# Ledger of designs, part 5: VHH binders against Dynein axonemal assembly factor 10 (dnaaf10)

Target 1, 357 residues: Dynein axonemal assembly factor 10 (dnaaf10), of Dictyostelium discoideum (Social amoeba) (q54e33)
Amino acid sequence: MSALGESNNKQNGKEILHNYVTKKLTSQPYSCQWIPTSCSVVTVGKKTSGGISKGDIKIHQLEFDDTSGDPKLNLVYENEFTNPFRCLSFFKQANQLQQQDNRKFITGDFNGQISEWDSDICDIPIWGVKGAHQGSISAIDAYADNLVVCGGKDGTIKVYDTRIKPNSANDNNGNNSSPISTFEQTNKSNCWSICTNDNNIIAGFENGDLNIYNLKTNSIQSTTKLNGGICSIDSNDRSNILNQFLITTNKSFISIASFNNNNNNNIEFKDYDINKEPNQTIWSGIYSPWNKKDNENIFTIAQGDGSVSMYRDDCKLIDKVLVSDLPILSLDYSKDRKGLLCCISLKKQLSILISPC

## First folded at step 1 (VHH)

Design d5 (framework vhh_8dlx_2)
Fold by ESMFold2-Fast, scan of step 1:
Structure d5 (fold): chain B 357 residues (1-357), chain A 124 residues (1-124)
Amino acid sequence: as target 1 above (357 residues)
Amino acid sequence: EVQLVESGGGVVQPGRSLRLSCAASGFTFSSYAMHWVRQAPGKGLEWIGNIYYSGSTFYNPSLKSLVTISRDDSTNTLYLQMNSLRAEDTAIYYCAKEDSPFYEYGLTDAFDIWGKGTLVTVSS
């Protein structure tokens, strides 16, 4: 336990969301997540040097200066890889606050390759699929300890089991990890967002299509079209992913989707404009993992104007902080420390934010 | 709705310069890499170059030193400056959006082509 998060709980009840520390990076991150059971953040993205673009993985540990007590992001690991990374997922569980010994994460890259990494080692992938998609993997979500769902530019969604090795002795073809399920979209729109559990996949597309798939029947369950490209999807309950979920769009609005049990279990969408500026992208939106423990519906969004905003229930603003003069692309709640968030911006910055909730 | 509208084409004499514009709407222009692509009569598409959201530019090596790509994110406008025009530069010029934000990739299969293009004719 440290003094981390305590500055926001001083006598100023009006300042609850705070930019605690920001570090400039030598690469462009596209995704960031807290490493389970740690105070470390992994970022994945791209490093361009001499016209050549490489993949970049960095791990920073949140530390405190021994003399000043000031927070610092200490680079504890970095490495370069052949393909730039687009997206990142640790394995999610039905209970987000349950302690995990699984510190492995999955990456999707701009060349259609999936890779699994051990965050304690990182040097080489422990599992992977080359050519999982034609072109970029734009969305990836890992669930339980072995399920990987990816979507990409080719308009397909593919489901993999990491226990099925690409080079098993029974496979004559090197890299012969076949997906356990494939879903194709008629309109071939880029799949920008995925949220999954062991029963369902929710997929969002650049053209505004929102599709829900049933993994037990291997079939589509629902199709809806929204008035903007779907940048992110998150569920407030992964034990039942269809009960309520948050959608962010590239048209300056978010949508909260929920089942109406009084009307044939139809999905009800409530749209909320975030600001008056047209065509602002809301890059990411996530529910607090502490909601079930605290019996609240808090979520936070990453905005194209460089802000991070926290909301309650029916999109009631709690607080907003300006983190960068360029878009915030990705954010993540710590599951180990309440009120601790990380985010990254197009200005090659990693920031740690503090909130009392 | 996503739209790209090219303008500035016309008839120009060899050795002269021309600037093309592309007006973008319906998406967050500042978040996407933008490309210029051309198609000469009876030929396939030729990638000219791109400009990233960061302002960094990459060009087809065969066309480097002859073209400059720039962007104005405040007006959602992409530009192509062409110098020392030759008869072989006669083509329809298209601006194109990357198919996803943050993807810095210069191949013709990495983007969507939108709009009708603008015709450039280099003739004495």
Scores: ipSAE 0.013, ipTM 0.312, lowest interface PAE 7.9, mean pLDDT 81

Design d6 (framework vhh_8dlx_2)
Fold by ESMFold2-Fast, scan of step 1:
Structure d6 (fold): chain B 357 residues (1-357), chain A 118 residues (1-118)
Amino acid sequence: as target 1 above (357 residues)
Amino acid sequence: EVQLVESGGGVVQPGRSLRLSCAASGFTFSDYAMHWVRQAPGKGLEWIGNIYYSGSTFYNPSLKSLVTISRDDSTNTLYLQMNSLRAEDTAIYYCAREWDYPGLFDYWGKGTLVTVSS
């Protein structure tokens, strides 16, 4: 795919971000991610039929037409479940490219339930917690094959270990797994974004609060307020998420946070306005797992105007592509094939993009 | 029972302005972000914009400066002001309540028809 991507993403010598293939879906996706060690994308979301809303999981395989050679997204799995799904996370590792063979993923739904799925099966959850949150689970991040961090509309952040199973039948016919940690906000605000590793959680809230928690001490380490609701948080280095992280907001700006002078006592936030008019939500932003040999920080954002934009280092634009006339909500880089991104929009579309970097 | 009732539609001449209203009942209106969405004949749904409970507004870039969304929390009413109406603005207009994610709607009104013709 690298050779094909390298050939197709250059036009007249310019670095171009290409909309490679787009497919209309029968459901509204809210999150998308590549399945590790594959060319398949999982989407989770909501399917409404006859006024009834259900959860929907779809898996599409990126393939090529035998006659034209054109790319296509082939539906290889779909199923419906009781509750609409809000968010999705595969398990992250400290090294994104070398250690991602776990094909299990976690979902958070609009009814406050967490479920773990094996993407090779998907028919029945292999682990779960009912009533993990009151109301919607708005953010989820999974790490090191067993750690699940979730944030919700109830303003709490909960940490689960998937190795902890429900109680035995002798304990009143079993029970849900309990969280190993719970964090609460002073002001009740929806937790829209989470980024975690084994040491820290960074959580972003609708009211602009950005909190850093220390998992070793089970306490809050830092609190900052940004001038906009925090839609996404990502770190280029999960071994040390306190070095630098990318924040996107619902006020047409992004922020790059960096630690320059000794640990957490000196966090610098650099804000970059993406578009002055029209004002828009920047739904998602993610660092590229590629290009580490060049010591470049490449990141891509999903915009409310339907565009996907790619930047380097000091927020220097590489390219921008219009994918939809409705917001792009979720993005993911392939960790198996350099140059492939997937994204979904509010127009019930799944798109594959070819990255120039 | 959550109800959203749109009103103010009808036949209008090109170039004129029109204000639509949406009356909300059965929930605490001030706690929810509200959206306007339209559907032209033979076409899919087009998102117009939203207004948060804080009063912050976001619009579809294709419609920016042609529409204004506002709310009156004391009367549980959502408004859509449209200016310089064109034949292409002929559509059924829906108000929708945001459940928890911008663009995720748990309740819709039945819609109000706007026809722009001479």
Scores: ipSAE 0.000, ipTM 0.269, lowest interface PAE 10.8, mean pLDDT 82

Design e1 (framework vhh_rezetamig_d1)
Fold by ESMFold2-Fast, scan of step 1:
Structure e1 (fold): chain B 357 residues (1-357), chain A 121 residues (1-121)
Amino acid sequence: as target 1 above (357 residues)
Amino acid sequence: QLQLQESGPGLVKPSETLSLTCTVSGGSISSSDYYWGWIRQPPGKGLEWIGHIYYSGSTYYNPSLENRVTISVDTSKNQFSLKLSSVTAADTAVYYCARDEYFGWEPFDYRGQGTLVTVSS
């Protein structure tokens, strides 16, 4: 047995974490996600032309083999809309690897509008709320088939049920849905991050506040303050209270939080410094959905230095790749093909990465 | 309270380099959450984005101007600057320095008051 290359060649050429294909975009993407039951990636963002900023939605299909044998990202859909888009969420399930047939996604834009789209027909939103927030919607998370939670620059968190459609119109104008819940802060900090299920919301704020809300009692359950703005929150299990979650910050560290005792519901935080450079933003962090097959807690982070880094339990580094000389803002694991990641950077690029796990 | 203030010569001769400085008070330039940039408005025309700089020193420039533009940052002075080389009468404009929050709306969430720069024909 040769050691050279064989440690990275486990079944069908699984390799180190590396950049498989990168494509330049005509717009600035702010969020990217794989479309369920496909090899397609949707990106949403901002396109500026002649001093005017518009919203942009693009769908690229990954092609592994063509006549040349090179991997390609083929643009299969592109359209422009009135408002620049800030955030994006497909409807998450308690188990991300159970068959997911819902191909609808929610967007939040810089003007405070929520819109629901069918990824198979993106020309007109199928549901929406104008003026959901004053100013930008900074975070959005969708759960099951109908629950949408959004946080904004106005410091509020709002919960919508897409089944409630008073005066509904199949247009991005004329919807009048009201939130089923609203949570407000006295100190109005931008809500940068949200993670939800049908029982709880975890919300992270620019000022470092981390709040947990109980949706069934419509009340705050706990408040903690971290030493950095909270850029992203993700849970490795959405089937219960959100018992374990990954938090990334704008101060070069991440935190892994867990509920340790059912008798006390105490939360333990373990902080890990990611880089020696101070004040690096860790823009996003996500758990691998494939952990449920391997009984491992693998996660990947998107770094302000242009790197993507993959870790396992206790923040032990698996591998790291430099993707861009500008920050990586958003990451997503394919739920259909193990080992595929997509990410976007501030350099107007969409990249597909191959994971060793 | 965040304030941005442009400074530099109001008159520049053709073929010379236009140099402007933006002084930031009430906020830190070394924050990872913000971009700092320059925009301009020629008389009777719309706003034109020139470029921006990230706290790491990484820059992104308008492709139409990129061969003439340099933006730099001095975190010790809480300042950033614009150099525009080989100026012509077409570069006559009001120049604004600005902060663009990553989660903000363009043109920019905060701007200076602007400074008029005239290039002699």
Scores: ipSAE 0.013, ipTM 0.419, lowest interface PAE 7.5, mean pLDDT 81

Design e2 (framework vhh_rezetamig_d1)
Fold by ESMFold2-Fast, scan of step 1:
Structure e2 (fold): chain B 357 residues (1-357), chain A 123 residues (1-123)
Amino acid sequence: as target 1 above (357 residues)
Amino acid sequence: QLQLQESGPGLVKPSETLSLTCTVSGGSISSSDYYWGWIRQPPGKGLEWIGHIYYSGSTYYNPSLENRVTISVDTSKNQFSLKLSSVTAADTAVYYCARESDLYPWGEYFDYRGQGTLVTVSS
């Protein structure tokens, strides 16, 4: 019997993407990220017990068994909270591989609340905004050490500064912090994806709208419509919006968007079909932080068929591994150890993958 | 407290219409905060989202199934229903009704699900 994640890639001269360890969880994770300066992964999601749904935060450390030497995911922290968590973001920097000593992360929940947590002390949030959105927060991106961008089911995008303390007076709605910017859409589609880059926000919507907002002018800069709901957006350079970003959709395709500097920053889209029969959602796509020095764009996508696939420039497949028989929802590259990738699935699984790059 | 329960025939003949009803108890279907959907799992395969409906009657369907799917809601009975036309053996699956609190159009996120009902398409 072949083990899950095994491949013939070595025989075929291909690079190897491999499922290193998988652990079943007691909760449904919706987002996972590596904790900076560690070998630990945080997952956030929902735990349902006796018909009651609560928020769940887990931290697992990648360790090795003393007797077998086999990798294992050791649960080092677990706690439950009132509201189920939908999304998670550590603070991104302009250069992802420069010192990432900030171990705080932001969560968005199904009740429209944002919260900031210290991953070394996850018992009580250190900052938050109650009622940041009406309904679920579907996307969140934290940038520098203080900016939080969130988008939700209400179709709005809001920007918060964590340095602005809530008003000390009681607020009837529990929303004591004002956003520094708010962007509204005419059609109020759910904001599924956000990428904050170089004083700009790139936001993707359920209806296929892709909008770019300028934080300095507090205005929309660009709007484009793709032929699919936009599940994720990532940039391989957070310091420069003029380069390239990766878009994944719910209609079995991805798009690579490039800014043409010679054409007044017009955006060129290259669409690539990912196994259209059967149709599938491509839930997430991220650039590798490790290949920037070699001027090589490598990215990995999380697929509705349970696979994780790695590509080079122009969507050339490096390797693909089947991780689950249910969709992979979220994935993240370690910025501390080259070749480590974490992902989670609808099958309540957390997996660590070995990436060749 | 919230419970969802599927009901309908366990056997459907090829070319006929599969009809299922979901009864919601312990909570109201008349809510702007939730969608009400159908998901299925064919034997040996993963979960496939079929579609969802808002209490207002607005529907979204999986593009691969949309020409055969109709979902309807009856807020007075606290129920919603699925009709899948022109069924074949490939439509044999366990069918689940679900509440979706945050949704992409293909509905792979759900917060409550029924126990499931097996529907076999056979003559």
Scores: ipSAE 0.006, ipTM 0.286, lowest interface PAE 8.9, mean pLDDT 81

Design e3 (framework vhh_rezetamig_d1)
Fold by ESMFold2-Fast, scan of step 1:
Structure e3 (fold): chain B 357 residues (1-357), chain A 124 residues (1-124)
Amino acid sequence: as target 1 above (357 residues)
Amino acid sequence: QLQLQESGPGLVKPSETLSLTCTVSGGSISSSDYYWGWIRQPPGKGLEWIGHIYYSGSTYYNPSLENRVTISVDTSKNQFSLKLSSVTAADTAVYYCARGYEDFLGPDSYMDVRGQGTLVTVSS
């Protein structure tokens, strides 16, 4: 059993999602992800001391209850950097459960800088672009081993190849690296969410615009407007991200989008109200990588009320757990150990959840 | 569970002042960790941030509205209020009160909890 206590979570056939361990942090995290081929979680965010705000990167290693008694999150790395970090992405692959040895991640900061880090070192970025956006980078998604897609407050979406290094010897500003693609909106709105693969970018905006771009033709493929700002986008299959994707919004609903005609010209949207009163932000939603082989579309959402809720197929609730009295901002499934989730809250907490799925 | 509830008139005449109150239950408005604010959605348009207030009394307003907007807090009643002066038909919208977290981005960040919204029609 990859998740400790999994047999006890199905007492009388009942599915149970529960909080395994929670740790208070010394910084405010805005994003969290599992480090590939490990039981470690990286968090990025902001640390304020003496009126000065800095970027913060922390790595915690999960110590299981079968090894040392109670489960623990052991701080194994932390460091401070010039700019507060807003978003984080490890490199995704078409098959999320394929053995991943790439332990590098990308950060986007509040001052428009992209940085690439080796999670085994973290002391200095191995690649970066200064001034990639005007203002905050609000969304970032990394794919394969070298593709980085970012969106931000300036309303643009930019695509970078990490193999192309800025020539810092001739550019003292460190901003001479050019994107391989740039997409602009007619109505400039903050790009809050991005999901990408080799062929397409799906981008969600504060004004409710949902745009799909074709990377091969360098053009917009589809535009739809939803009745809420688009907080997150995740694909159930990154080999073909246009088959189905999950959208969370800041108006207490989610949308499940799918193509029905095998031609990419007709997108069907199914909207589900999660919590109507109070009207809450659903900060993040992600598909489980583990249940795809069973033809199950299981996903988990992070809610503004401090809850994490797990659903199947047509938004049928599996279970819900209250993790914090403040919003949960970010979620990630372990790709190395089935049934482990990490999440962070606005209460400066990192939590590990045990999932029945 | 934190609950926010808007109250005020659903119809306001042009040139008058729109006054709305937000009642907070299930949590204290006196916490320094939060800001409390107002957003609106005109029919067929996106959300527009109006402004917000911190427990300390510090206010931040949308530059497009700042000459007409006043937001105030009453900690004794666990309430905060919006006054929008000199209203026109363009101010017709669903108005939401909302909470944001101080250690997150201000007006460009999304608010974590909001009320159900109240429709305000400006018409003669």
Scores: ipSAE 0.025, ipTM 0.451, lowest interface PAE 5.5, mean pLDDT 82

Design e4 (framework vhh_rezetamig_d1)
Fold by ESMFold2-Fast, scan of step 1:
Structure e4 (fold): chain B 357 residues (1-357), chain A 123 residues (1-123)
Amino acid sequence: as target 1 above (357 residues)
Amino acid sequence: QLQLQESGPGLVKPSETLSLTCTVSGGSISSSDYYWGWIRQPPGKGLEWIGHIYYSGSTYYNPSLENRVTISVDTSKNQFSLKLSSVTAADTAVYYCARLEPDYWGSETFDYRGQGTLVTVSS
């Protein structure tokens, strides 16, 4: 039995966010997520040996030492692949805590390939599209059991249905290997961030463009420009992603945006500065899937200074922990155990954090 | 416009320490968006990555050079430096300082480099 439970952790009346266990990795991870219905974390990234860079997938299980009872990250799977991986997504559901038996995830790589993997048997991809983008896939988000949205360095956003198989009558390009939707920009910029459901896509770009698309009409609904490249986007409600969403940027600020009480062509933004000197990239920000019934929004951000910070509502700081002396790139909340977070850093580290709520 | 300029002795004796400094102008080293590093090209060979540093002082080194290399930053002077100890004739190369984009924004690329400085290891 885990000693972490679901209780709030406090010390001297403070709500405490703390580093529970950190493990050095043999590869550079770029993305991490908890595997549904488990205490395991998948990381994807790059392994360089003898001047050759390959893709790397690792799965670590959070365990406790039989003698000391101390937490440890046990490597239960690793494998190398041809292309370095950049991004990772499990399939999100309308109810964030509803874990179905779908333990499949999607990867985007530096060569523009998307691949679908079964986390219980990661030896070969079960679905994929070669040349989905020209250049790297920089953002990926998956929804329900079959919708995959990816954005890349070529400035395009592409939507795929994993149930559609390539037509084998054309060996190089299958008739149905094409995306079900493609969105192109006049001023092409790298698409760094995607948040999707079955109705909408929210996409963030390196040049600060923030676009909202309607998947039912296959059209753009809104375009706004922010004063910084948009590193991540997450919604507090996957059944209605436009109600409230969190944006992180490479200019030391985050924004909380709302579309619910606004004209469909306008978004309300609340901007919050996160330590401007020195300038830092806020690499990732995610809403907690817990505490929804209390109408209290909790979110956590991954900072370029190596910190992870947790906030309530209108960016009220709960706590901050220094995890690494290099940037934290990716975060994920456990949907199976309240209060567990995983994160990875540019220092080739995987950390498990305990959240006070 | 961002400019990087190497400075240091062009001649180093065997067994001594090679010391180079890179001065950055037109941009700040104190940024979470980039690493700052050193690459070299020995005569008749390809480019070899030496290492890179983050503005906080965190370093990544080529495993083949790790026991001899130290990279440091001085954010107040907008400079970073290389020290390579116990040099031999095999360390003779053109040394470049460079800005490195993190892999997160794409494949590792040195998007800005200095003009390079020739360092000869000879008695």
Scores: ipSAE 0.013, ipTM 0.430, lowest interface PAE 7.2, mean pLDDT 84

Design e5 (framework vhh_rezetamig_d1)
Fold by ESMFold2-Fast, scan of step 1:
Structure e5 (fold): chain B 357 residues (1-357), chain A 124 residues (1-124)
Amino acid sequence: as target 1 above (357 residues)
Amino acid sequence: QLQLQESGPGLVKPSETLSLTCTVSGGSISSSDYYWGWIRQPPGKGLEWIGHIYYSGSTYYNPSLENRVTISVDTSKNQFSLKLSSVTAADTAVYYCATEYGDWFESLPYFDYRGQGTLVTVSS
């Protein structure tokens, strides 16, 4: 990884996007996120041994050598579970920089099960739904302290409230709860991406469908078809209305979508090509929680070529770093420490990046 | 148990299209849990991912090969196929059909299940 980091310019102590530390993992991670109020990263994924695939949860703490000051990722927790994990979400808030005591996270697995975990314990899920989807849960997003939205390969989107306990009288094993809302697709495309708040769900599908649902009316508000599968959706502001969001696709482009504030209720899409030749998948894109100025929305994308690239506003490149020779699948900004990013690659690597923003 | 078996010609002339089929047994290609793909190993080189397909028809190709590759699925026959156009001697390799549980390939060279491989020689 040091060979990839050597491309970074460090002249005059200039802050640039760079690879700070990378660790090879014993499992394939599919999602990574910083644990709130910590310097720890959780990864969830798949461990395959002898043709058998199991779920894997790892927690690494970013530490510094007392003598050299060199960064290191110390494995502080790992455990294996029956089903491989596909996706992961901590609970998002309207104010992303508010100190968040809730260190619980939700996982979606390849067998359609949702589980809620306490990152301080992890050994046993504290809430869950078996058979939430038929087949894999491909996208999950959690909001406030109780709302969980999941999308799956069965083409449905389901909304759960973690405060609703499983009814043991109605189930053979008493461990399932019912969704408070379900949205179905006519074309049963895999739901790859979800972004939610109390008012709206934005869902992206493998076939390029982008649907916006109104949670107050339990109905679809709009549908648009993009020229590529929708890999990720993130909002720059999760307050009462989702006003602007970043969409990444598997056709070497991203789209920045915004609601028209001039009483038209229309959504404007601005498409930007990212290194179009060769075609690459842009696996993930997230807004920085640290830059909320009117003219400075910072976002970072995870690229199929192994790069992580940081942009401002109208897709103006700030900096780019090559992290892996295989795709980067997932990214997360620390909400506790400005300038820290974590990411994972298809090469079974967890990396911590230092960002200039 | 799930099994995959490659079939197709072992010799292809330069500039022609290589066509291979994979037959799936012991499971359904219409399973939403798997992606179905192709990988190859040229003599003396490492494994190279070619591409994969979801049973619905959605495809992902190696950028280095994408303008020459087509992968398709036939759910009625429980099969999927590879077409690689404009072949050259550099396309000589053992070709494997493979499947991976979930949406993503694990870091090459490993897949959950793989066929036994078929040698394809590109020669005039």
Scores: ipSAE 0.013, ipTM 0.353, lowest interface PAE 7.9, mean pLDDT 81

Design e6 (framework vhh_rezetamig_d1)
Fold by ESMFold2-Fast, scan of step 1:
Structure e6 (fold): chain B 357 residues (1-357), chain A 120 residues (1-120)
Amino acid sequence: as target 1 above (357 residues)
Amino acid sequence: QLQLQESGPGLVKPSETLSLTCTVSGGSISSSDYYWGWIRQPPGKGLEWIGHIYYSGSTYYNPSLENRVTISVDTSKNQFSLKLSSVTAADTAVYYCARHDYEGFPLDYRGQGTLVTVSS
């Protein structure tokens, strides 16, 4: 698949980002990710029928017609659940390409529940916490096979360890475990974005607050306010916060934050205007897991205008593709096949893109 | 292209009712996929969700504001409106109308905002 993608993404000596296959869905997806060690994509979201909204999980496998070689997205699993799902995370490692065997993922729903699923058997959750947040869980990040960090409408950030089993009283009360850490904000803004590693949590809020928490001291390390709600945060190196991280906003700009070790770890923020209109949302931004350490900082963003755009150093545009006439909400790089991206749009579509890098 | 435009008085006296209308163009309010809502930003503070409405008339309000807030929809005019009663100086803010999905979901579209000052 990667070889065919590489051959098809070049024109006149230039590399082209392009839409490879798009499928219309029967539900509205809000998050999509590639399942590790597969050519399958999981989407989570909402199915509305007769004014009633339910949760929806779908798994599609990228396949090829044996005669034509044409790509297709084959639905291999779907199921409905009581609460609509808002966010999704597979467990991340310090090196993203080393996430080979863990095929479990975490969901956060609009009613404040966390659930853990085995992507090979999605019928019932294997772990969960009811009432983890008051109202919607808006951000979730799973790390190191057992750590779950979630943020929500109530303005709190909670950290869970999936290895901590409930006692019988907790089971009777509908909770699986208690958080190992809770962080609260003075202004109680919705936590829209979370990025975590072994030492730190970086959390972004609707009001523009960007907070960095230290997990070893269980305290806030720094706070900054950006001029826009923070829709997503991603780190180029999860082994150390002392590298750079990408922030996307709902005010038509992104920010790249960098730590300067020579200047006592001072954080430098570089802002780049992406959209012409001042209130357009840049829903998601992620670094390529295929970036070579210290040499490459390639990232891709999902835009409210329906575009997916790929950039390199100093926010230099590699290429841009229009995928939908409605916003692209979520995207993910394949870690098994270089050059494959998946994304979903507010038009109930799942698309596979071929990336030039 | 979808466009949302706020309209209403920029000055309201304390104890009176603040009234704003949002006009939607380039898309239909009668969609089952979206909610239509109001958010505000007081000077020097973050965004505060006020409430939202489904095209059927079902409403959801911020609990801290629910006793003072009414949101209504007029599908024939492709408009929705906000009424906030018994206003005080604390209600001074830039008010935005927005399209979003479900409560707590990030806004995909919003108007440019309109400043409403509560002053005698």
Scores: ipSAE 0.013, ipTM 0.348, lowest interface PAE 8.6, mean pLDDT 82

